# Miniprotein binders against Glycerophosphodiester phosphodiesterase GDPD5 (GDPD5), part 3

Target 1, 371 residues: Glycerophosphodiester phosphodiesterase GDPD5 (GDPD5), of Arabidopsis thaliana (Mouse-ear cress) (q9c907)
Amino acid sequence: RTLHPLPVKGPKTVKLQLQTSRPYNIAHRGSNGEIPEETTAAYLKAIEEGTDFIETDILSSKDGVLICFHDCILDETTNVASHKEFADRKRTYDVQGFNITGFFTFDFTLKELKQLRIKQRYAFRDQQYNGMYPIITFEEFLTIARDAPRVVGIYPEIKNPVLMNQHVKWPGGKKFEDKVVETLKKYGYGGSYLSKKWLKKPLFIQSFAPTSLVYISNLTDSPKVLLIDDVTMPTQDTNQTYAEITSDAYFEYIKQYVVGIGPWKDTIVPVNNNYVLAPTDLVKRAHAHNLQVHPYTYRNEHEFLHYNFSQDPYKEYDYWINEIGVDGLFTDFTGSLHNFQEWTSPLPDTSKSPRQLLSQIASLVLPYAKA

## First folded at step 5 (miniprotein)

Design k39 (from k0 with L27M A36G)
Fold by ESMFold2-Fast, scan of step 5:
Structure k39 (fold): chain B 371 residues (1-371), chain A 86 residues (1-86)
Amino acid sequence: as target 1 above (371 residues)
Amino acid sequence: SPEKLEEEIKELKDEAKELLKRAKYLMRFLGDPWLGQKVRELAEKLEQLIDEAEKTGNEDLIEEAEKLLDEIRKLVEEAQKILRES
């Protein structure tokens, strides 16, 4: 029978590239302000809402499979307690100096974890999605970014590496960090910041453990970001103080391994009685050492918005982007940040449809129209 | 009596130290430090009120400290509910 000729190849369909002209919009655990954290649905929503990077926390199952899950225990964000077959699996371990009792991720195989369903962490967020979504693997997370209709970056955290290395058996003398980097390389991730390879598959690797970031610097040239906790919390791996790891001497040391820092936002702009105080010099000093600053976590709820911003998340975005001058924001509400950025700092080459423009206008105006 | 005031101050100090430990736990574990940080700040304020009461003998400061302790307990319970889904 007659075979149809292949269609004449039209222009090669190229994905819209990652923007690099404004601060990075980082969807913290996906659009978790709207859909339960670290689910496929939360990540797909974040991509639809215009995020630059989707962010996740990497932990491990008992059988060494990397999963996307924030807490070392399953209790708070899964239905594990309703599974009678797992009732006797509760354990107590020392986690960063605290005795934590619960159902630990590394006490369950991937097959067992896939039987669980995610539930919303926060009682004040939408509860309708509880029980709908399974825990996803890190590889499944990577396929979400790969299959996006535009270039979407990934921002994985090497979470609790000390704990994962203590309780999970890693084959061949390898450790948790080796498995993370090996998986990234398997999916084509690599390249120094802003290189052609990086722009094709953008990636930041984050951790609160400076030794993990130093270690993986021998394994990958992908850009790394040192996460910084509050002023009272020492590093989990080296027991170094906040004062030490934010010193000019330490910034000169660590900049050979990382491209930036990810501090808790209250270490940049302290809060007292729900009012923001004068900013510290942390951002200016980091920038003086050629380090980017990506603070966490921006949230739209009035409980997290300080009185200075009149409970308006756009006033908080304006302050942090234009006055503080941060290079990226970890947000639970990537859509509201995207709408703010499109309105105030539109990208060159934005030929938006009338529907897209109306949607943006509605998103900016609707919060002010509500009584 | 001075003996009762000293016993009450000791109990409040012990509770303030426990709440500071819980705040540090919540900040480390949740990775979402708003409630834990708030508890820590209020617990530090509680310790300051107790120290002032001990130095001045002002019993009114003990009443203020007890009210603050109850507010801190409510915030710790709220943060633990976020962690435990109860």
Scores: ipSAE 0.006, ipTM 0.382, lowest interface PAE 10.3, mean pLDDT 84

Design k40 (from k0 with L27K Q37L)
Fold by ESMFold2-Fast, scan of step 5:
Structure k40 (fold): chain B 371 residues (1-371), chain A 86 residues (1-86)
Amino acid sequence: as target 1 above (371 residues)
Amino acid sequence: SPEKLEEEIKELKDEAKELLKRAKYLKRFLGDPWLALKVRELAEKLEQLIDEAEKTGNEDLIEEAEKLLDEIRKLVEEAQKILRES
């Protein structure tokens, strides 16, 4: 009926702990390469496939309920346009200096949002799940991690905080960020990186907005990660340049608030005509300032793989983990990364024979290989 | 004529600049770097074709540049359809 916010206390089955010996496998919007993004099914699939962290984007409904949804408009990944009762709810707002027209998440109550069904974002991915799954709340997302048979971390993004604070009314002088942290605390999340409390309920809080990460540093000691967009994109909240936020001076400043950065992978290894170029010094400089690096987004589809790797996702994983030396990877295909990591860096309790691992790796990639 | 070729080159450069500006806003809103990267790659190829046409006076390269500009425009329009700009 009501979601139980606190986990039941008492000695029960001991869960398999989060691994800390190899780069983190982060299921970007769940196993969204296989099942529509940010659905319960995508997250359950990611957990079954061996992910370390399930990742989500937090936005808000009109009535201030946190939801798991990437776009600020419902148009592209839901059936909102087929709902005649919502035809008059389309609005135009100024979003970062651009006039956007659509069905905004914050113009719908949670009850209204629950009437919608998710559809696949990409025409080249599996269409069979369209119309099957509702939008989930952030609390429902937290219960998925809680109920997993092993310790599974969470990686929530505080998404578009300026927009959410502008259009949603927050009670008691609170902000969007306050609601996010209060919800995390309600579900038992907290503790500094690698503390005993963190290892029991692993968490990274991510945002492209440095002011949100600074603000929540007064509310929680949970580890935070600053997301970084391409070299031409300034920060959403402060209009700071790529050069500024990736400078040694800025890394020394921001490391007081964050444990790492989450850059777009093309800022680390630039691409030209589907060939990777020489890597930049971003990872080496971040590591020199004791910051972890978790790039986004790794995808198995042939068109997202580079000729340097013979368009083979395992060659890309090998390069990024062993040559570039990243600390975590946001992937749409968490199962392929897990099987690669089990083959190359096995954990004692989960290791499989090399033949079995190779067979499982092949089965995950074959559907996405160029026919 | 040489004057008309110079005019066409200027028009193509101006259109490419505006499409890149729009792609930056669409990328920022959608948070999808793939679209911006693809538009940038095509725009770099467009600039190379324009530069070569300017150096050689080869009008066939202008036709190639116009076709590429149309391809870039279609990608930006697909992104704008998602955003439903008024």
Scores: ipSAE 0.000, ipTM 0.360, lowest interface PAE 11.5, mean pLDDT 84

Design k42 (from k0 with D32E)
Fold by ESMFold2-Fast, scan of step 5:
Structure k42 (fold): chain B 371 residues (1-371), chain A 86 residues (1-86)
Amino acid sequence: as target 1 above (371 residues)
Amino acid sequence: SPEKLEEEIKELKDEAKELLKRAKYLLRFLGEPWLAQKVRELAEKLEQLIDEAEKTGNEDLIEEAEKLLDEIRKLVEEAQKILRES
């Protein structure tokens, strides 16, 4: 059983700046390929492993506290079922047209949520960390980025805003989205993409709900990214189709509010029988409308790596970065992406011996190992 | 009877629609693209078999569609098991 190290702080007055010369390495829910998702340990590991941005999903507790948690129910990634005092708290709600039964985040106060412990989502990932870590608040997440020894960006998702606004009471006629932006401003986040203010505290605000991104455009000039789901899934807020929200007309509309799109990677490069097919024109069309493309989710496990890449994550990175031409990648394995990027596109101030570079290359042949 | 066949096809369509809706929702949370792909492939075949059964009245095609629906259900149950296996 291994405890994760805390990051060592550098000089107080100078931090190494965020790189902007290669695609953004976005640690999806932290280094969740190694450590349970959206835990302090997963984020500290991602920072140690060289991530550009740490990514999280914002939901709410019953008492209106923003938390870092992906699922609207606690069932799959926490030990809530082992808490007999919560046995009668299970509910059924309409979530985007689906009747979902479970222990919902907004049915528990923050004090109650802090009694829970996170467990690994995937049986094929490391189980040794189950029960070690509590759910963190969004403010705790912001503190992790703030205390990093270098400039580390944040990539928060406004998750299930329709659901949060239906079931959580927001004071003063405000919404879930207002609380998110107010919290970001409280921690000094703001500024248009690549402005001096943004470069000091880099931020992308993401959501699958276009109306939430339009709404917060009146509250903050921070760059926003529209997340795009499977071709069969309509938007949760407006019930708009994939065809509509990826049309040229829609890209012209939405580009006044967002700097990019975050599509599911299979909508860019379709997969059939574990072989990748010819890419769609989505990236080319998005770029034609001056939109960045940050697909999700890159994973090192052989089940997620296609035969075209010999199930090698570095061949997948090479394809997506150099042939598809994406601007950022949401990865569960930020360390493997960082190693690939350091070898193939080193930053100007990176000084490494030939042995260090060779050692990094050697680690690329071990998809589940980090060197 | 033709009325009983029509009722069986309608029930199969309703079950397929709800199961596929559930599968898509669970796969969003599980993050299993290969399972999502497999479900889409089986779903396409299921829709084709149901449409053909409705047009031809062939009970064998309904039986094939029920088997394919069961295969999709097993994949959904496997996805749920992966989440609970710890």
Scores: ipSAE 0.000, ipTM 0.336, lowest interface PAE 11.9, mean pLDDT 84

Design k5 (from k0 with A43L)
Fold by ESMFold2-Fast, scan of step 5:
Structure k5 (fold): chain B 371 residues (1-371), chain A 86 residues (1-86)
Amino acid sequence: as target 1 above (371 residues)
Amino acid sequence: SPEKLEEEIKELKDEAKELLKRAKYLLRFLGDPWLAQKVRELLEKLEQLIDEAEKTGNEDLIEEAEKLLDEIRKLVEEAQKILRES
């Protein structure tokens, strides 16, 4: 007999489940309004502040490791320019017909990327965290969601797949998209929208590239969302116009592959002279085709808030949730959205175990039993 | 004068379209459509000036349009410079 100690598992904490009764609160690059984007600290802050989903952008290192990083170049949000040893790595590439010059993620190994430190994108946001945090891998991002004290969804973007497939060598004749889906499956992600498997590990896979979403539909049943840019911006993969990809015919086509769309908020509610105009029919038409609508990006600064809302983010949330009727919001300030939703649409108390309920009843009844 | 005005208007419209395209590509890499929104607001004012100049033949409005186009160009170039230097 080989005696092994029984695995001493601490009390099995049943995690509080994802809410499904309110629009999804999606922490865009974490709580990046407060802490530099796509850092462990920004994601932990978002979870603490009550986010439903943490969102990230997946790009690749030179050696094919998936990383959480928005820009194809390191210049704006890292200290790469301060690294003299990398001075010779600056390149110019054609990205969607536009020549971009900078330090591209795929020109650096993961080991080299880990030497960099993130800096705040916006001068008007908190600068105290500059230089404190490294770039994280997609696997590190997945462990943050896994280790959360409650069920927290993930919302990864397959970012610049055309560019990643052009400049990164993928083993075994596979693509960037294959590596993303393989990594998700490795961490237990899968299941159609609202299935029991999905509810245990919620995710949406987003991309601006329709062909990437169609491609991965043969690899995973996980729900997908087509991101939609400005009205003048064609798709990066197929060069399709805004008019084409938001047509009723296209919505009927793409709904076979996606559960929703993620449009830029100004395509739903146009802006002129810092006033919002009358909304377009985009949300109503998407809903008519059984597509959810998750617009981006909600930001609390006065520069992003409109005079119609008295530059009050709670008035903007009220308008977008109750009048426009969106199904989710990508926000840089997930805590402010959570506070608004708790105040205006509180969730039922699901934290009371039968034992706690019985204890409360006993505490209420005991004084009367002696009277 | 009318043929020259028509040609100047066409050149202004073509340059405005290219600047908007460049600004939006830059915003894709910066991850923030806010600059694209500001460029759109300026371009709407530019289109109004061009339309009024075309209707009235007022050369002063063409001069205002050229000045506004230069302001938009400087915004796009400044964004690209930040991207290159940071």
Scores: ipSAE 0.000, ipTM 0.347, lowest interface PAE 11.9, mean pLDDT 84

Design k51 (from k0 with Q80R L83W)
Fold by ESMFold2-Fast, scan of step 5:
Structure k51 (fold): chain B 371 residues (1-371), chain A 86 residues (1-86)
Amino acid sequence: as target 1 above (371 residues)
Amino acid sequence: SPEKLEEEIKELKDEAKELLKRAKYLLRFLGDPWLAQKVRELAEKLEQLIDEAEKTGNEDLIEEAEKLLDEIRKLVEEARKIWRES
């Protein structure tokens, strides 16, 4: 109603700090349950919805520019096939022993990639945003976190480092991992977990490639997380089995380099006939080695929610946080997780805004409301 | 040549063993009985083609087995994409 006068120039107000008292809410590729993955709009929505960390996948363009993009090929989540000028750019490469054919990110310059528009991965998600947003660079992603009105962490993945090092020429005898760490340092990221420097700019570096995490341990003290795939998938770099990399001996080894593991959630709580089974000992054993556990990926749709949860994501969050005891969650729906956490585990000394109170009231009725 | 044929059959058997191992685990949690049945049928055909190729030395059967192995691989990869994030 009333236009308020500009405040008198004074010292900059300190941003609201990252919470460390409850499991981390990690916006997997942004709020991609609602807006196409790894777009500026998806990340801005995740920040607005209360995420602790925004997560991304780092790949490279042909000219060595780091980009935020999940698949090694552009085919599934961009309009590349509609660009007649790129019709001759399809290639076949050996990716971890398989011949994959498509439009690879590293076969396009950044200028070419910026001509593309992102489309929604899943037919059952909102299609209205298809064609609206370009691919963003990793530096553009870092700028989104920097410009947030509160401290928001970043959770970048060093994705497909073997593939990126095979097909992109890195200057000065360096490699993909060097470019990632150099970019993080350029933007002020560093510091061991929970140090003063880390709390100002929170960061977890994730990868499925253990040798990449060991390598960057000589370059940065930033906390690292080893991602663990399903029980059938060996590591892309060392061809080590699930049994090998989840053994007590391996946890004792890798804890020198990482602060936690990020396993596929079905390796913690197996599923049979769309019912969850008794949990494995993975979380208990990881915790016994002082490793955090941040599983992926929590999704609100009935295709991903098991009968045990009555298609209610809040019942899934309650189970995983309070019964399983995980330390962080990668979710496509950061807003639903934030609402659940605000309602069940409110942060100390937060003055709740009218918006936060409305959000909490909505979360109380959402699981029980029927259209 | 007989030596080249033996090498091709060995490579095909090794690839088939690894792929079928992956398929068994991935199908366990997909919960799709149609997909599971289709993969089992294709796997049975693959085993029959490999066995016959080994017994007869028929190069056409090896080519058929390689094409079928690729079909199973694509199907397993598509199923993996639907239900798994990496």
Scores: ipSAE 0.000, ipTM 0.256, lowest interface PAE 15.5, mean pLDDT 84

Design k6 (from k0 with L20M A43M)
Fold by ESMFold2-Fast, scan of step 5:
Structure k6 (fold): chain B 371 residues (1-371), chain A 86 residues (1-86)
Amino acid sequence: as target 1 above (371 residues)
Amino acid sequence: SPEKLEEEIKELKDEAKELMKRAKYLLRFLGDPWLAQKVRELMEKLEQLIDEAEKTGNEDLIEEAEKLLDEIRKLVEEAQKILRES
């Protein structure tokens, strides 16, 4: 039905733009250090705490609906085991050469997945939120970024594309990757890195699967990032070695399709006996090929901090930003990174209101007012 | 005997290889960086102990390697409970 037109509202405030003057603060699965991963609450907290990008993992339901969920099974981070009606839904599949038994996301419709509640992955993190939040769809994730009071970028991962393409039926000869890109375009995402269109709706598309990034390069000019696992892990799709995909020859090849790499941080700065060693040349070589470097995952807990940093995450941020020279950081604690960046590299005064700017000018130019 | 020692080292290497393959896969899939780091550290130590035992013929190092293999197996079993592989 037609609704009566709403009255014309006064001037709309323009959203504060994405910063481009310091490394990107990327909220890994939201503020998941504080609130359970990939929940609406974790993403809203990340936005409140000053993140540049909210990050998610895209998988699929049985009925082809894209969801925000890290593991391809529901077992670890949901209450699926408490649902007696789903007890017969456990399956065993070949996942990259291993028989994995569990409750797979693609064996449940979206309606069934929405009955589940998320629980905290880590026993040492806050348990008070267990059972409070449902699994969100990728479209619901996109609306969180859209409705933010400032420009907030998105950083979706095309996760387990080989597995999703094997077990989910995609219409019209299309793939999982097609559905991801179509959904992004539906929500107005597109444009090459730093273009006017990109700056209005910032986006990086990430994957560990180089063939997925090459494939979507024919579908969207949005910037892409190749994720790189540890030195012992080959690529999931092509079985290519770490040495191959971090070679100068491969960087020359892949830079046609990606704007950067997202390596595991221990491949940049190796660790021995809980001490960080001298950095490898990975960042310098990536930069030499005009590739950005966005390592994962920065965490505030003692289990993830090395003795060199005296359990102080700000010393780790200082090292990685100012000595290693990375271009972005995937962090579970976006608020701590934002605080560090505000203290050490504050954004330009153009973010201040006209009144605040006038007050600052008055304090500088009128020091000796008449008594 | 030297023949029994060689057979024991071979069995240990085969068991370690299979367990490492499973552990690497589960850690990637699970996404737990603490568990991932812990298992990687233990696997590196296991490989070092096996290599040293093979080089020196020291049966004490084989015993240490077997104990470490059991420790890694327990962590993999805990990860499998989380992932419900059976």
Scores: ipSAE 0.000, ipTM 0.345, lowest interface PAE 12.1, mean pLDDT 84

Design k7 (from k0 with Q37L)
Fold by ESMFold2-Fast, scan of step 5:
Structure k7 (fold): chain B 371 residues (1-371), chain A 86 residues (1-86)
Amino acid sequence: as target 1 above (371 residues)
Amino acid sequence: SPEKLEEEIKELKDEAKELLKRAKYLLRFLGDPWLALKVRELAEKLEQLIDEAEKTGNEDLIEEAEKLLDEIRKLVEEAQKILRES
C-alpha cells in the first residue's frame, strides 16, 4: 500500500498533539514541490517536514471508490496515454461550463486506476519520480494520517461535486458528499472545531461549492472551509460572483455552515508585474465575521515569489503571517514554512534555553498583538 | 471613421473577454501556476491597451492589443494541448 512507510518509533501511549498557537501549515497535495502531488511519498515527506495538515482533492472512480486526485482527467498527471488498452476510453464532458476532452477518473474502475502511475505536473519541478507511484484511495490517505507518529490533521476537498454526481451512480438515493462524510465517520473523524474529539483527529472539509458545504452541515459538525477563486470566476454550483460570496451579507450567511474561507492569495494581496500591491480588506472583514482565512497556494519558485520579497519565501511568510495575519497557509513546500515557523514561533518545550522560552512566550501572545 | 473604430474596439473587447474566460477555466483546471501568472500579466496589459485605444482612438494600440490577444490564445492552446495529450 505505501511505497515509503513511516519509520517505526518507540512506544507512545499518546501522540504529540496538533499545535494551535500559530497559523496552520497545510501541505497542499502533500510536499508536492518535491514529490509528485497526492502520492503516498508526497504525504509522508510532508509529515516528516512538520506539516499540521495534509491536504487532498477527492474525486471518484467509476465504481464509486473515493480517490485522491486533483484533475477530473488523468491526462496531465498520469501515464494513461501510454496504456493502449485504455485508448478507447477518451470522452468529452461539460466541466464547469467548458467542454473537456480526456480520460476522466469516473470512466475507470479503481482496479484500472491502480494500473496507472503518477507523473509530475510541472516541467520546472523534479521529473525523477515520474512513473514510480500509483493513485491512492481516500481511505489510503486517511490511514497515512492515522499512522503518523504525531497528530496530523487532514484537509480533504469535495472536488467537482456536480460532475461526480452527474457521472457516478451513488446507491440508496445518496450522493458524492454522503460517501465522503460516511468515509470520514468510518475512520473516526468528527467533532466541532477545537472540541476534544476534533483535537484527537483534526479535520477541515473544503470546497468551492457552497451548496456541498451546506448539505454536509446536516451530516457532520466537522469544521468546513469555503474555497474562493479569482475575482472573475463564479461558483461552480450556484453561479454566484466573487463580489457576492465575499460580501459582508454573505459572510454572515455562510458562517453558520463554515469556520473559514480559503481564498486565492492574489485576491487578498493583488499582484501586478510580479510586484505585490496594497492588500484588500478581505482578511480583516472575514475576521470581523469570526471566519478563519487559509489562502492558497504558497510556492517557492522565483516565478511565484514577488520582487517586494527579493524572491525569498521567508520574507513572503513573514509578510503573510505577521502583516496580513492569515490563520493557515496552503503550501507546496511544507519544509520551508515549517523551518520559518520553528525559527520565529517555536512550540512550548520546558527543556529549552531562556532565549527559546522567551520566543515561546511571544508566540502565545502573538494572536493578541494585532487585536 | 469614428463609428468603424468603435465597432473594431467592441469586437476586440468581446473576443478578449471570451478568450480570458476560457484561459481562466483551463489554467484553474490544470493548476499550472506559471501559466496562470503569465496569462494574468498579459490580460492586465491587454485591458490597459484596449482602454487607452478607446480613449485616444490610436489604431496602433489596437494592433498591439491584437498581438497580445494572439499571445494569450497561444498559451490557451498550449494548455488545451496538455489536456488532449494521449
Scores: ipSAE 0.000, ipTM 0.302, lowest interface PAE 13.8, mean pLDDT 84

Design k8 (from k0 with Q37M)
Fold by ESMFold2-Fast, scan of step 5:
Structure k8 (fold): chain B 371 residues (1-371), chain A 86 residues (1-86)
Amino acid sequence: as target 1 above (371 residues)
Amino acid sequence: SPEKLEEEIKELKDEAKELLKRAKYLLRFLGDPWLAMKVRELAEKLEQLIDEAEKTGNEDLIEEAEKLLDEIRKLVEEAQKILRES
């Protein structure tokens, strides 16, 4: 640990700036590989572990309060089913052409949602945190980034805007997207990509709904990223095909509204029988149109790692960063990505010697089970 | 007859397209990456078998495609059950 320089009279507290010299480390729903997704604890852990951006999914409560929550239904990641006072609140709605039954976020007020506790989505992840943490609001999420000891970016998703606009009453003829942008502006977010204002409060606004990104382009100059799903999935708002939205013509069109794309990583490097195949030209074509590429989702578990990488997450990071050449990574394990990047591409402001840095990285590496 | 085989392949394609569409939406909503990966693997194999059956008229490939379609249907039912029980 660095002992010098000693504290001196009169220094101003200045936050360490966001790095821009290596791919962005994006903590997908926080450090959710370790702590339940989209909880204060998961975001604080991600910041501690060296993330560049904390990422969240914005949905709405019944009373129009923006919350950080991935699923439209509370069933999978909360204890809603154990609340007898909510037993009669289960509903069935048409979600993108399918009848989904569950406890929908927009059928509960914020006061009711705050009574719930988050539980781990995956049985193979740490279960010890189940029932410890409440659902947080988007404003609470913004406060976490604001209070970080260094500049930490935010990466909010405008999630299921069609569904939120259908079922939540928005005042004054406004939409879900208006509330999101108004909240961002209230907290000082704005500015075009890499401007002085943006560097002070970094932000990417993401969505699978191209019309939402086009709409908010009239409301904010903040950089936007179009999320792209599996090759079989059309857009949720316009029913456009994968082939259509990844065409050169479409990239030429959408680049006036977005700075990048966020595709499912399997659309860049297809997988067959748990082996990665030759990469597609998606990254090269996106780069040719001056679009950044931030794929999702990188996970350290053996179930998500391919045999080509000997199920080693560091080999996967090396491949995606150095061979595929992506500009950012959505990861459930921001700490392991940060350790890899510190080891292979250290930032110039590091005060530690190369030996000290390597020792620190080694101490944070997860133990591997041998076959 | 060639006309009957063409009709059978068309019906198989239509059924496969609708089932895969339903499976992908449900798995995307559920957010289970293992189920999504498995559905993708089966979907790719199904598409290959249907395309080859259309080219060759091989009835054995049609039977193999129908078995994969049933496997995908079981995954859709399992996804719906998980949503119902969560």
Scores: ipSAE 0.005, ipTM 0.411, lowest interface PAE 10.6, mean pLDDT 85

